VHH binders against Gamma-interferon-responsive lysosomal thiol protein (GILT). Designs and how they scored, part 22

Target 1, 207 residues: Gamma-interferon-responsive lysosomal thiol protein (GILT), of Arabidopsis thaliana (Mouse-ear cress) (q9sv73)
Amino acid sequence: GKSGKVKLNLYYESLCPGCQEFIVDDLGKIFDYDLYTITDLKLFPFGNAELSDNLTVTCQHGEEECKLNALEACALRTWPDQKSQYSFIRCVESDTKGWESCVKNSGREKAINDCYNGDLSRKLILGYATKTKNLKPPHEYVPWVTLNGKPLDDSVQSTDDLVAQICNAYKGKTTLPKVCNSSASMSKSPERKWKLQVSYANKATNY
Key: E = the ipSAE of ESMFold2; O = the ipSAE of OpenDDE; V2 = 0.75 times the mean of E and O plus 0.25 times the DockQ between their complexes.

## First folded at step 14 (VHH; framework vhh_5c3l_4)

Design a3 (from w5 with G103N; at its last look DockQ between E and O 0.67; V2 from the best seeds 0.69)
Fold by ESMFold2, look of step 14:
Structure a3 (fold): chain B 207 residues (1-207), chain A 120 residues (1-120)
Amino acid sequence: as target 1 above (207 residues)
Amino acid sequence: QVQLQESGGGLVQPGGSLRLSCAASGFTFSSYWMSWVRQAPGKGLEVVSDISEGGSSTYYADSVRGRFTISRDNAKNTLYLQMNSLKPEDTAVYYCAKDESYNPWEFDYRGPGTQVTVSS
């Protein structure tokens, strides 16, 4: 039992530039503003990867993307709480070539390495594949964001718009975080005049 | 009708040992990864250990590595956790869980748990 938190799901892949920006910047604001107290954040590393007939995974940005998706799946397994999960994944997504330092500094190096180098990471990725492929409607690009199960409004042009949508969707009993009363005045980022650098799903495949 | 029943918990002094068992029924036990998860007083749920379908792969939280051993007997539909060198920090309710999820924090299929208390 969850106490009315807003369900925020991010379906992503580790080397998509738009996914990296969303994770580092937009999700960072959710934790900076204590919005996590009213938000149930879930991350689904798989994105536009493909499954072959024998369940071999091919990632849109090559084998390094498959490896980093698997690493991040292991992090989601390693920590029970979303803030710790996010802290690790933000470290990797801030500089993907520096991922080994993120593991070394995590305090969970052996558990993450065992998962990453073993068959647990593959089991986790196939589970995320199932969740991503079962999306209704199917995702068209990544980052693909759902709020309480529905794709986020494409008109979102700033972090304030994401914050406002979370605040407006919350129907629980907990007092709203202060940012919900003044979300527009809390923005220090210039508003974007363009969409994130998304990566489009391959429309020629049904995987 | 997935059914999981843990047993073997109890009160033990630091340095002691316990062996937990979990009887499973209502699903094809040998087709699923299984996990032990625990909840200490005032803390969230922690995955303690995982084991693959045939038992060939095992995984442990860093807090229990070297002290706990997960195993399974697919002929008896039973999951085990051998707990050695117990510490007060191991005090928790221990649950066995059918691991069909990418995210164990949302286990729909776990037993009622067994209490382990480690105190001097």
Scores: ipSAE 0.610, ipTM 0.843, lowest interface PAE 1.3, mean pLDDT 85
Fold by OpenDDE, look of step 14:
Structure a3 (fold): chain B 207 residues (1-207), chain A 120 residues (1-120)
Amino acid sequence: as target 1 above (207 residues)
Amino acid sequence: QVQLQESGGGLVQPGGSLRLSCAASGFTFSSYWMSWVRQAPGKGLEVVSDISEGGSSTYYADSVRGRFTISRDNAKNTLYLQMNSLKPEDTAVYYCAKDESYNPWEFDYRGPGTQVTVSS
């Protein structure tokens, strides 16, 4: 099963520029390089939102973020496979204003909408809230990435670094993707280091 | 200890019906969402249906909507799945799952499953 795969978790929120960039431009490499075969990717749409004692959620980028997070939560539940999950999330985060088209074209419009418009989305968000809040150590910003339950080291400064870390972390029995065996595909000097516009957990945003 | 036990699976022809039951114990059944999930050969776990604590809210995968009905009897700590108009693609092991709010996409607790086979 998934027990042998590297656990890669992304804690994020919608409308977060850094999150969007990471999801759209970086995370896709998991699939492009066939790393999904050795990686268990999980997405956590909640981010820096706050959960009050009365279970009210306040999102860092406002109500629209909350809505999108909920939508994405529903979608994530709808698709059990990480590729479909990612594809949908990427669609939404690529153009948040066009999220309706993502739902419409998903092939699971009714399920997603039912979840979103009903009580299920709320339940899911609360779940993600709990998972995010229980991180050890606590996330400092989003996007927040953990590999096998640990935040990425400071040495991970690029997608290539992340790929390398995933490859190195894998201890399963299946064949490694080619990218893991090819030094040529992994630049020692990555062309692009991460310069994500992160959203900090302790700051409200005015987006 | 949380325990879930599915029953009611079997072999049916296409168009047939089955009714699955899940006996729950070891937790306050009425306080939790419950779900039916299934795993077809070579496929991952798929959420089939969800039901809220009191049963007022139900949700279905698009593939089963109109054919399957989830229900619960909190007095009996039992979850049900009425499956009508079964199709070969419904063939899977069906699991009753405790749908904890803290794990929205996975199920920490599920039964051993019951096999449903739809074949002519």
Scores: ipSAE 0.793, ipTM 0.908, lowest interface PAE 0.6, mean pLDDT 92
ESMFold2 (binder alone), look of step 14: mean pLDDT 84; pTM 0.854

Design a4 (from w5 with F107Y; at its last look DockQ between E and O 0.62; V2 from the best seeds 0.70)
Fold by ESMFold2, look of step 14:
Structure a4 (fold): chain B 207 residues (1-207), chain A 120 residues (1-120)
Amino acid sequence: as target 1 above (207 residues)
Amino acid sequence: QVQLQESGGGLVQPGGSLRLSCAASGFTFSSYWMSWVRQAPGKGLEVVSDISEGGSSTYYADSVRGRFTISRDNAKNTLYLQMNSLKPEDTAVYYCAKDESYGPWEYDYRGPGTQVTVSS
């Protein structure tokens, strides 16, 4: 649809160690390899949070996770381009206790703080809650990654494999990045697995 | 079903003013946040301003703060953007958007836009 780009969605929560590792170490590769030219990256901060009947949000890693999810939702609203969005979120996820410095150094401090301290952040989080809860199939853990709406297979356990799947999924007319023409990007690594410290969703795990 | 129609754009000198309007129909206007977004030549969509359902909360991009004012009239199903002290960098197509986005660039419901050009 959107210029034929591959839709890469990350559903996450800010204090899950696996989410932090994926965002900081792996997700940046779409920018390092120029994959952003064929990828539409979307980030969905909510993760395994729960939404009560009265629309109270309870986060898996406590209230600080709720606050950082809201902060990151505000950042996603503030910048129009995915590289700027990612840069801010990577700053926070690299050291969540230092998030105030990320805001001060962003060049958008007033807009982010107004959103974070006002009712816009809650409006945004409820929207991300709806999108996360509407996942089909329901997510089982975070980080939860979908490619064109389909969860990535268990065999996608390395950055090289993710790159290959993005390259193979692209059906648009834009020239493929150079990394897509290497043999590593067009094939799976045999049997190499890396381990993320995922956080399990109770309802996703039991489905 | 959802229909949004912007109006009020045009050619304006630097320092001038324009008032944009957006007529809304096909949904319960007063139940939704509304936004103005703009697209400058060769750029992506930028959220200019947001307003809550009843108009009690407003938000602005830093680039327009103090110069633009968002408002709504729920009795007339109309969204407004008063644009003062216009600058050449405000040149863009301005869109009225129904705020159902799950991220800042998912504007499934927006109008066709109105062109604002600020130049001498």
Scores: ipSAE 0.643, ipTM 0.853, lowest interface PAE 1.1, mean pLDDT 85
Fold by OpenDDE, look of step 14:
Structure a4 (fold): chain B 207 residues (1-207), chain A 120 residues (1-120)
Amino acid sequence: as target 1 above (207 residues)
Amino acid sequence: QVQLQESGGGLVQPGGSLRLSCAASGFTFSSYWMSWVRQAPGKGLEVVSDISEGGSSTYYADSVRGRFTISRDNAKNTLYLQMNSLKPEDTAVYYCAKDESYGPWEYDYRGPGTQVTVSS
């Protein structure tokens, strides 16, 4: 099923302004442009959190981040498809204070809540922790995006650039989305370059 | 080498029951969460149920809650899924999956699967 698709991973944390912006405003293009047909999108909610030896997680933006990360981890577990996963994450990150409505309207409220309130959320977070910590090279900030296991090049400075990179990276046999046919035109002068307020891995945030 | 082998699938009528088993070997079974996942035709892998190392915590997809029961016997290195009140929409290949706390969540460690078909 996922064979041949471009592997696009987003390593992020809740309450990170740059992460929120990227998720809400940029990542959605994967679906808007039908790039999801050639892209395997995976979301990793852990970011710059720290895992102690006793497996205690400390989040950069505080306990509320940890809670939201856990919630999102449960949601990601709940849905098998990346579109549903993204939709939920986008909902939460669009209004983190209103996350309860996202859960309520998800159609999978009980599964998400059971996971979140139980031991499963913790297990999932630890998994994401490991995945994030084992990145090569290590992430320097979030949002951190990898394409086929490699961090985005410095040349990728906009959503259009990202789209182009995804299109170029695809080696599968299915038909390319229409947006990929116009990638040459997209690559000249992006209308909006990324100016994300990133959260750096080795810095404490005081929000 | 991690090995998982599912059994117990088959053809049943709606409302029927099946009990799936998964024989695990090649790892400390009692140290890991285990999961049942399924893949219906044209659909992606769906988590059906999860169970903690000792079995004290269980989780279910909304679609199967109240009908399916996950359990495990750590002494026998076996995972179970009791499926009652089966519906046509439960038709899928069911996989036993080792759910590593620090591993990938794409079910790299799963058995070959067992076919469950619910049809009148």
Scores: ipSAE 0.821, ipTM 0.917, lowest interface PAE 0.6, mean pLDDT 92
ESMFold2 (binder alone), look of step 14: mean pLDDT 83; pTM 0.843

Design a5 (from w5 with E106D; at its last look DockQ between E and O 0.64; V2 from the best seeds 0.72)
Fold by OpenDDE, look of step 14:
Structure a5 (fold): chain B 207 residues (1-207), chain A 120 residues (1-120)
Amino acid sequence: as target 1 above (207 residues)
Amino acid sequence: QVQLQESGGGLVQPGGSLRLSCAASGFTFSSYWMSWVRQAPGKGLEVVSDISEGGSSTYYADSVRGRFTISRDNAKNTLYLQMNSLKPEDTAVYYCAKDESYGPWDFDYRGPGTQVTVSS
């Protein structure tokens, strides 16, 4: 099983500025601080996209978003470990125009491309759609983060706050990362509060 | 109730072959993607191969491409994995999974698994 790890889910979409910032600048701390040892991180690339009755997907930032979401879905399918998954997603979201280099350098180019160019990417996106749409409560914007199935509350306003919440939520038997011992102090004076340019779910598509 | 049961695992020498089978019941087998996943000791769950509902589309991990072949018989509600040219790194518990999952996570519907050990 998951050995009592904290469940951390990120619901996002490509080409979302706030999502990109969060992924590139914040989420990486899960690995930098060794929080991955107590955290089960899952990434959900679908975001505010719309799924029609005929199963057509319309992405908030246009067709390019849909493509990138699909690519990332394929990549996520490819790696068994969350660190490799994150590394790839970070690569893509750090430079969305350069996504091809991410695939080329992944070491799993063939699998990713086969998935992306085939029917599997579509299947995966529909899966992410279902998971995103079934959120309780529904997401209001992206990036949308849940901790053990609950959205982050308003008290979480920084990466340090998130770290603290993860540390506090962990009920497993393994040793807490060092960062958890100082998380209380970090939360009192965070270096940077989140000011993410989020994409709201209730807004119409831009394209 | 969804039921999946793997069989065909065992001990083989490097270069050997095995054929895994998965008996499915409790759902419309032909309406779902199916997958083989494996978990090696100390490693996470890895998707080995995927196959579409009718079998027209197949996908493989890079590590197994050219060696493994996924197939299905919808009339028999059975999923197969032909494994040729087996390597020690293929050693793992292999699971048949109803592919409603989107990531290499714990599948909600998978069998108890069958052990595949490749060793000289």
Scores: ipSAE 0.854, ipTM 0.937, lowest interface PAE 0.5, mean pLDDT 93
Fold by ESMFold2, look of step 14:
Structure a5 (fold): chain B 207 residues (1-207), chain A 120 residues (1-120)
Amino acid sequence: as target 1 above (207 residues)
Amino acid sequence: QVQLQESGGGLVQPGGSLRLSCAASGFTFSSYWMSWVRQAPGKGLEVVSDISEGGSSTYYADSVRGRFTISRDNAKNTLYLQMNSLKPEDTAVYYCAKDESYGPWDFDYRGPGTQVTVSS
């Protein structure tokens, strides 16, 4: 069951190097550790983009970021399950110049292309804009991660820290994954602390 | 208050057809995208189809493309889903949803749903 699952939200933008590293290297471990059985993972592509008075979107890393954010929003609409959603987005974020191959190999090419080339992608991006701009507190940079609605604090500095937080936050009835009660399955060497290259939100926009 | 009421579900044989309807009230129906969303037993919510405010744009999951047709009648505040060539895999509760700008997972403005069962 999904009852009591921990809500893990990632607010991001597709061409931020820190977002790419987090998606490719760190989020995949949620599935490796079977943590998806207790985690509700949600991805919010918009990041530090801005919305003008006439609803024109300007992305922090240029038009290509806007296009890839829209593509990834379409993928999130296309699949019902978080594993399939993540698999596609990881493909794109592993090599953003190769995104067309990700679409062709997805098994959902028509739905994704219709969304991406039509007005649905824009509608979805405006929805992610609303969710991102309604964050409380406002995000300061991306990748911005919340656990049950709260931003991660500075004490969470590694994948092991994130895993521990998920395990401790779980309030459901499903049997915990083995990693939640077996620190011996992890290396005794210090795990790599995150050195993500974050992208900062524009302070002049946040009144 | 937003009210959405689905109808037209039931038991049908494989290859059969059903037409779902959704009566909408409590909001300006013609100003919103609308969606059909389904939940198969033990599965998450799947967006089956979307339609724009005026009906000029429609979108479909690949699993239903060519078999299902979404439409709307803004004068009657009614959303429709014509389902042809039904398969056992289409068995689900079907929900009419006011398509919110809050992302694809928050279909909090939906009806109680109508059961569609496709079985020999």
Scores: ipSAE 0.648, ipTM 0.858, lowest interface PAE 1.2, mean pLDDT 86
ESMFold2 (binder alone), look of step 14: mean pLDDT 83; pTM 0.844

Design a6 (at its last look DockQ between E and O 0.47; V2 from the best seeds 0.62)
Fold by OpenDDE, look of step 14:
Structure a6 (fold): chain B 207 residues (1-207), chain A 121 residues (1-121)
Amino acid sequence: as target 1 above (207 residues)
Amino acid sequence: QVQLQESGGGLVQPGGSLRLSCAASGFTFSSYWMSWVRQAPGKGLEVVSDISEGGSSTYYADSVRGRFTISRDNAKNTLYLQMNSLKPEDTAVYYCAKDESYLGPWEFDYRGPGTQVTVSS
C-alpha cells in the first residue's frame, strides 16, 4: 500500500507563470519540510491543453509547452521517486529555455531522450490528458492542486495553509514532520499569500 | 478482470541470464503498452522497460540498457524480459504491468504478483 500518505496531485502545464512559481517556490516545501515522508506527490503535466478527436494535443502556450510537457512526462516516468521527479521538473520550470541542461545533468539523459523522441512521450501525455480531463470537479485553472482527490479549499491561500492541510490530512502511523507541530502557527501568520498568475481553462493562450 | 502472472525468476550468479515471462488475460493485450517494473529491497518501484502495443517501440532504464530486452507475443498474450549479464543490483521482485506509468512508477494498478530475481555469487 501507500502507507496512508496524503495524496497531493498537481495538475499543471509548462510555461504557465503561476505553475512555474508554484513549482519552484511553493511545492519545494514538501521536501524542505520533510513532508514528502507523509505525502504522495504526483505531477500531471498537461494542464489546459486540448485533446482533439484525432488525439492531437494543442497546448495553451503553444507548441513549446507541448514539448516541455512531454519532456517532463518522460522525466516523471524515468525516476522512481518523487524527489528526483520534482527536482527535474523544478529545474525545467525554473528556466524553460535551459531545459536541455536539465536533461544533460539528470544522469538519465538517454532514457529521457529516448522517451521524448519516441512514442512513449506521446503515450504518457495522452495518459495525463485523460487523468486531467477526468477530474471531478473539472479543473478551472492551473496550477490545480488536489489533496486526497479534492481540490484545495479557498481557505488555502498560502504554502503554510497547504502544509497545515497536509499535516491535518495525514492518517498514517509514521512520525509527523516537525513542521506539522507548528503548522497551526504558520497558518495564522503566513509569510506569503499566493498571488499566482494562473492560466484559466478553456481560454485562449495568454502568450 | 485484468490478470497478469509473471514467471521465470530465480537465483543466478552475476553474469548469468534469466528470461521472464508474463501471461496476460482479461483485457485486449495487443492494445496496451506493457512494462516491466521491479522493486529492490528498501527501494521503490522502478520501471525497467516498456514496449508499445505492437512491439515496435521499446524503452529501457539506463541501468539495464544493453543487457535486458523486452518483447511480446500478442498472439500468446505474453510479455517477455530477457535479462543478460545480470548484476547483484538487479536483485528485485519483477512485475509485469499494464502500462499506466504516467501515474508514476510507484503506481501500477494492474500488475502481477511478481517474480523474485536474485543475483548473488
Scores: ipSAE 0.799, ipTM 0.907, lowest interface PAE 0.6, mean pLDDT 92
Fold by ESMFold2, look of step 14:
Structure a6 (fold): chain B 207 residues (1-207), chain A 121 residues (1-121)
Amino acid sequence: as target 1 above (207 residues)
Amino acid sequence: QVQLQESGGGLVQPGGSLRLSCAASGFTFSSYWMSWVRQAPGKGLEVVSDISEGGSSTYYADSVRGRFTISRDNAKNTLYLQMNSLKPEDTAVYYCAKDESYLGPWEFDYRGPGTQVTVSS
């Protein structure tokens, strides 16, 4: 944006395996390599969920996905900074069955529980629904990643090139993190050992 | 046409109290969630408190819980924030914000110019 940082938006859903791997591993590199200093990261939990005429949300991986999406929406409102937001969401996405311990250990248990158990979480999810449904072009699968507003190509599923794309897109004045300083390594996108397990749009399940 | 105007800020000593008001016009006030957000020097916006359309649900950041109380008077189109036991870390510009759910949870498209709260000895 105007800060000169690269705008990185992730549209996702909490129980998609590809989303979980992207959040834990690929986004983890942004913070491990201090790429967050040149990146404006935004997370949009909704994914392939559907919103009915009466505003009922149906999530692709069932009601538990709806609950975890709402929990993560509450975290995004609870912390003002992206590093704290990411730390909580990574905790949940590393082991979704252990989400309650993430809340307990967060230092914000009351605010998160009030939001999650009240009507604020629903209001937040409807907002993320609007943001996701307004994507141009519409997303085809999750994780859906945009860099400065443009969807990353399909190679993100097969290569670990997010670091290189961020480094190459940065046009600001802040000194680049060390990982960006090897032009040879930035030209070499490593192959993933396993392709991300994406979840395709236009599906919803009711549990 | 949407108009939000905050008032009630000022300089106060630690432990003191202030009551912020926000006069709203140009929209059906009672149909929208409202929020107080603040911006401390050199920091981003922080949502301090939220209140539902009818006032039946209120939410607070943990940093202000028990000290701040949000309320609204839909007959007077006015939002309030009662701030007690003020601390130096509460120093910020406080904004009244119309929270539009159709624009997303981070969108405070309509907010007032803000009122400065300074907590210092």
Scores: ipSAE 0.550, ipTM 0.812, lowest interface PAE 1.5, mean pLDDT 85
ESMFold2 (binder alone), look of step 14: mean pLDDT 83; pTM 0.843

## First folded at step 15 (VHH; framework vhh_5c3l_4)

Design n1 (from a2 with E53S; at its last look DockQ between E and O 0.61; V2 from the best seeds 0.00; counts 0 for: pae O 4.4 > 2)
Fold by ESMFold2, look of step 15:
Structure n1 (fold): chain B 207 residues (1-207), chain A 120 residues (1-120)
Amino acid sequence: as target 1 above (207 residues)
Amino acid sequence: QVQLQESGGGLVQPGGSLRLSCAASGFTFSSYWMSWVRQAPGKGLEVVSDINSGGSSTYYADSVRGRFTISRDNAKNTLYLQMNSLKPEDTAVYYCAKDESYGPWEFDYRGPGTQVTVSS
């Protein structure tokens, strides 16, 4: 099923402003430009959270981030397709204080609420913790993006750069989306420098 | 090695019932969450139901809630799915899956599946 598509993985946390902007604005273009026809997008909500010895999760932006990460993990579990998964997560990340309306309007309210309020959400978050902590090399900040398993280099600073990397990495036989062949349309939008608004892992805290 | 084998699928009329079973071996069954996952032709894998390791918590897709019941017998290393009030939309291959740190999209530890077809 994934043969030929470019594997795009986003490791993130729900209240990092850079993650929010990347999800809402930059990833939106994956679906607006039909890049999803050549891209296999996977989202990994955990980010810079920490696990204690007794598996208590502490999130970089407080307990509300832990709750929204868990909510988004439940959404990833609930829908089988990346378009539906992304649509829900974009709703939440567009206005995190309005997340309950995203659930209510999703068509999957009971499943998401049961997961979120039960022990399944914790199980899912521990799974995402394992995936994030197994990154090689370890992530240094979020949003952390890998393309076919390799982190993006520091020169990738805009959606246009990311789109170009996806287009160039594709090795399948499907006709490339038009955005891969049109530098004029890619060059006209204001660039967003999503890497400049990252949240760093393992930041020392003065007490 | 993890071994999972589904059984109990078949052809049924709308409104009918089936009971799926999954025999598990090669791991400590009682230590892991288990899931039923289904795939219709041309569609992705949909999680139908989950059950925690002890059987005290169960979860269902909204499309099957009230009609399907997941259960497990840890003494027999067996997972079950009771499927009532079946609809044509339930037609799919049903897989038993071990829920060990599966990816956000993958069920790497699953059986070969059993076909359920709901039609007149």
Scores: ipSAE 0.692, ipTM 0.875, lowest interface PAE 1.0, mean pLDDT 86
Fold by OpenDDE, look of step 15:
Structure n1 (fold): chain B 207 residues (1-207), chain A 120 residues (1-120)
Amino acid sequence: as target 1 above (207 residues)
Amino acid sequence: QVQLQESGGGLVQPGGSLRLSCAASGFTFSSYWMSWVRQAPGKGLEVVSDINSGGSSTYYADSVRGRFTISRDNAKNTLYLQMNSLKPEDTAVYYCAKDESYGPWEFDYRGPGTQVTVSS
């Protein structure tokens, strides 16, 4: 088991501006604040892509998105720990044009490439497709975040709000991170509320 | 009913070799991806190797690449893991796992496992 950790799932796609911002600027707080100790973070790179009956995947931002999604899927399979997974994905999403450097510097270049160039990447993507499509309720846009299987409430409008929700949701018995016990570290009036440029599920985009 | 049974584990010295087998029954073995996963003491499950239904595509964790070889005999409903150049860090319970049709790090079933201990 996951020792009662909070289940935090991110459903996203590469080349999605809102996804990139969330991943690079917000999601990292899970690690910065040591929330990863009480959070089971899972990333789902598929987003608003379409899966045809013949199992062809069409990505909202084109083939490059599909490629990057697959690459990130391979990374998720390659590393068992969420920190390493996130680090790689953050690297890619920070500079999608420079993704090759992320692979090169990952220390797992061969594993990632083998996965990507083989059938495994496709298998993984199809898995993420299924998981994304089976969401209840269906996602309306990406990034789509669920906490313990439920979409975030509309009241969650900032990283601080998310942190608070994670802290409140935790029912495990391990020590809570300091951020969960400090009112000073969690502002009721965050400096930045989320204003993510989301990608809507029913709208194809050109990137 | 789906059944998986691992065998071939044991105690081996560093640098030694083992060959694990997994006998599968209760499902169309040739239609599914199969994996070897392991769990070392105090650690979580780690995917060691993965093989597609036909055996044409394989995956290896970096930690075992070049040392381990996954294969399958669909006629015998058997999955194999040849482990060469074993290291102490390979010590774990090894499980044969039936992959879902599609999905990362998720398995429909796994066997009871076989203990592999690498020690001098």
Scores: ipSAE 0.024, ipTM 0.402, lowest interface PAE 4.4, mean pLDDT 89
ESMFold2 (binder alone), look of step 15: mean pLDDT 83; pTM 0.849

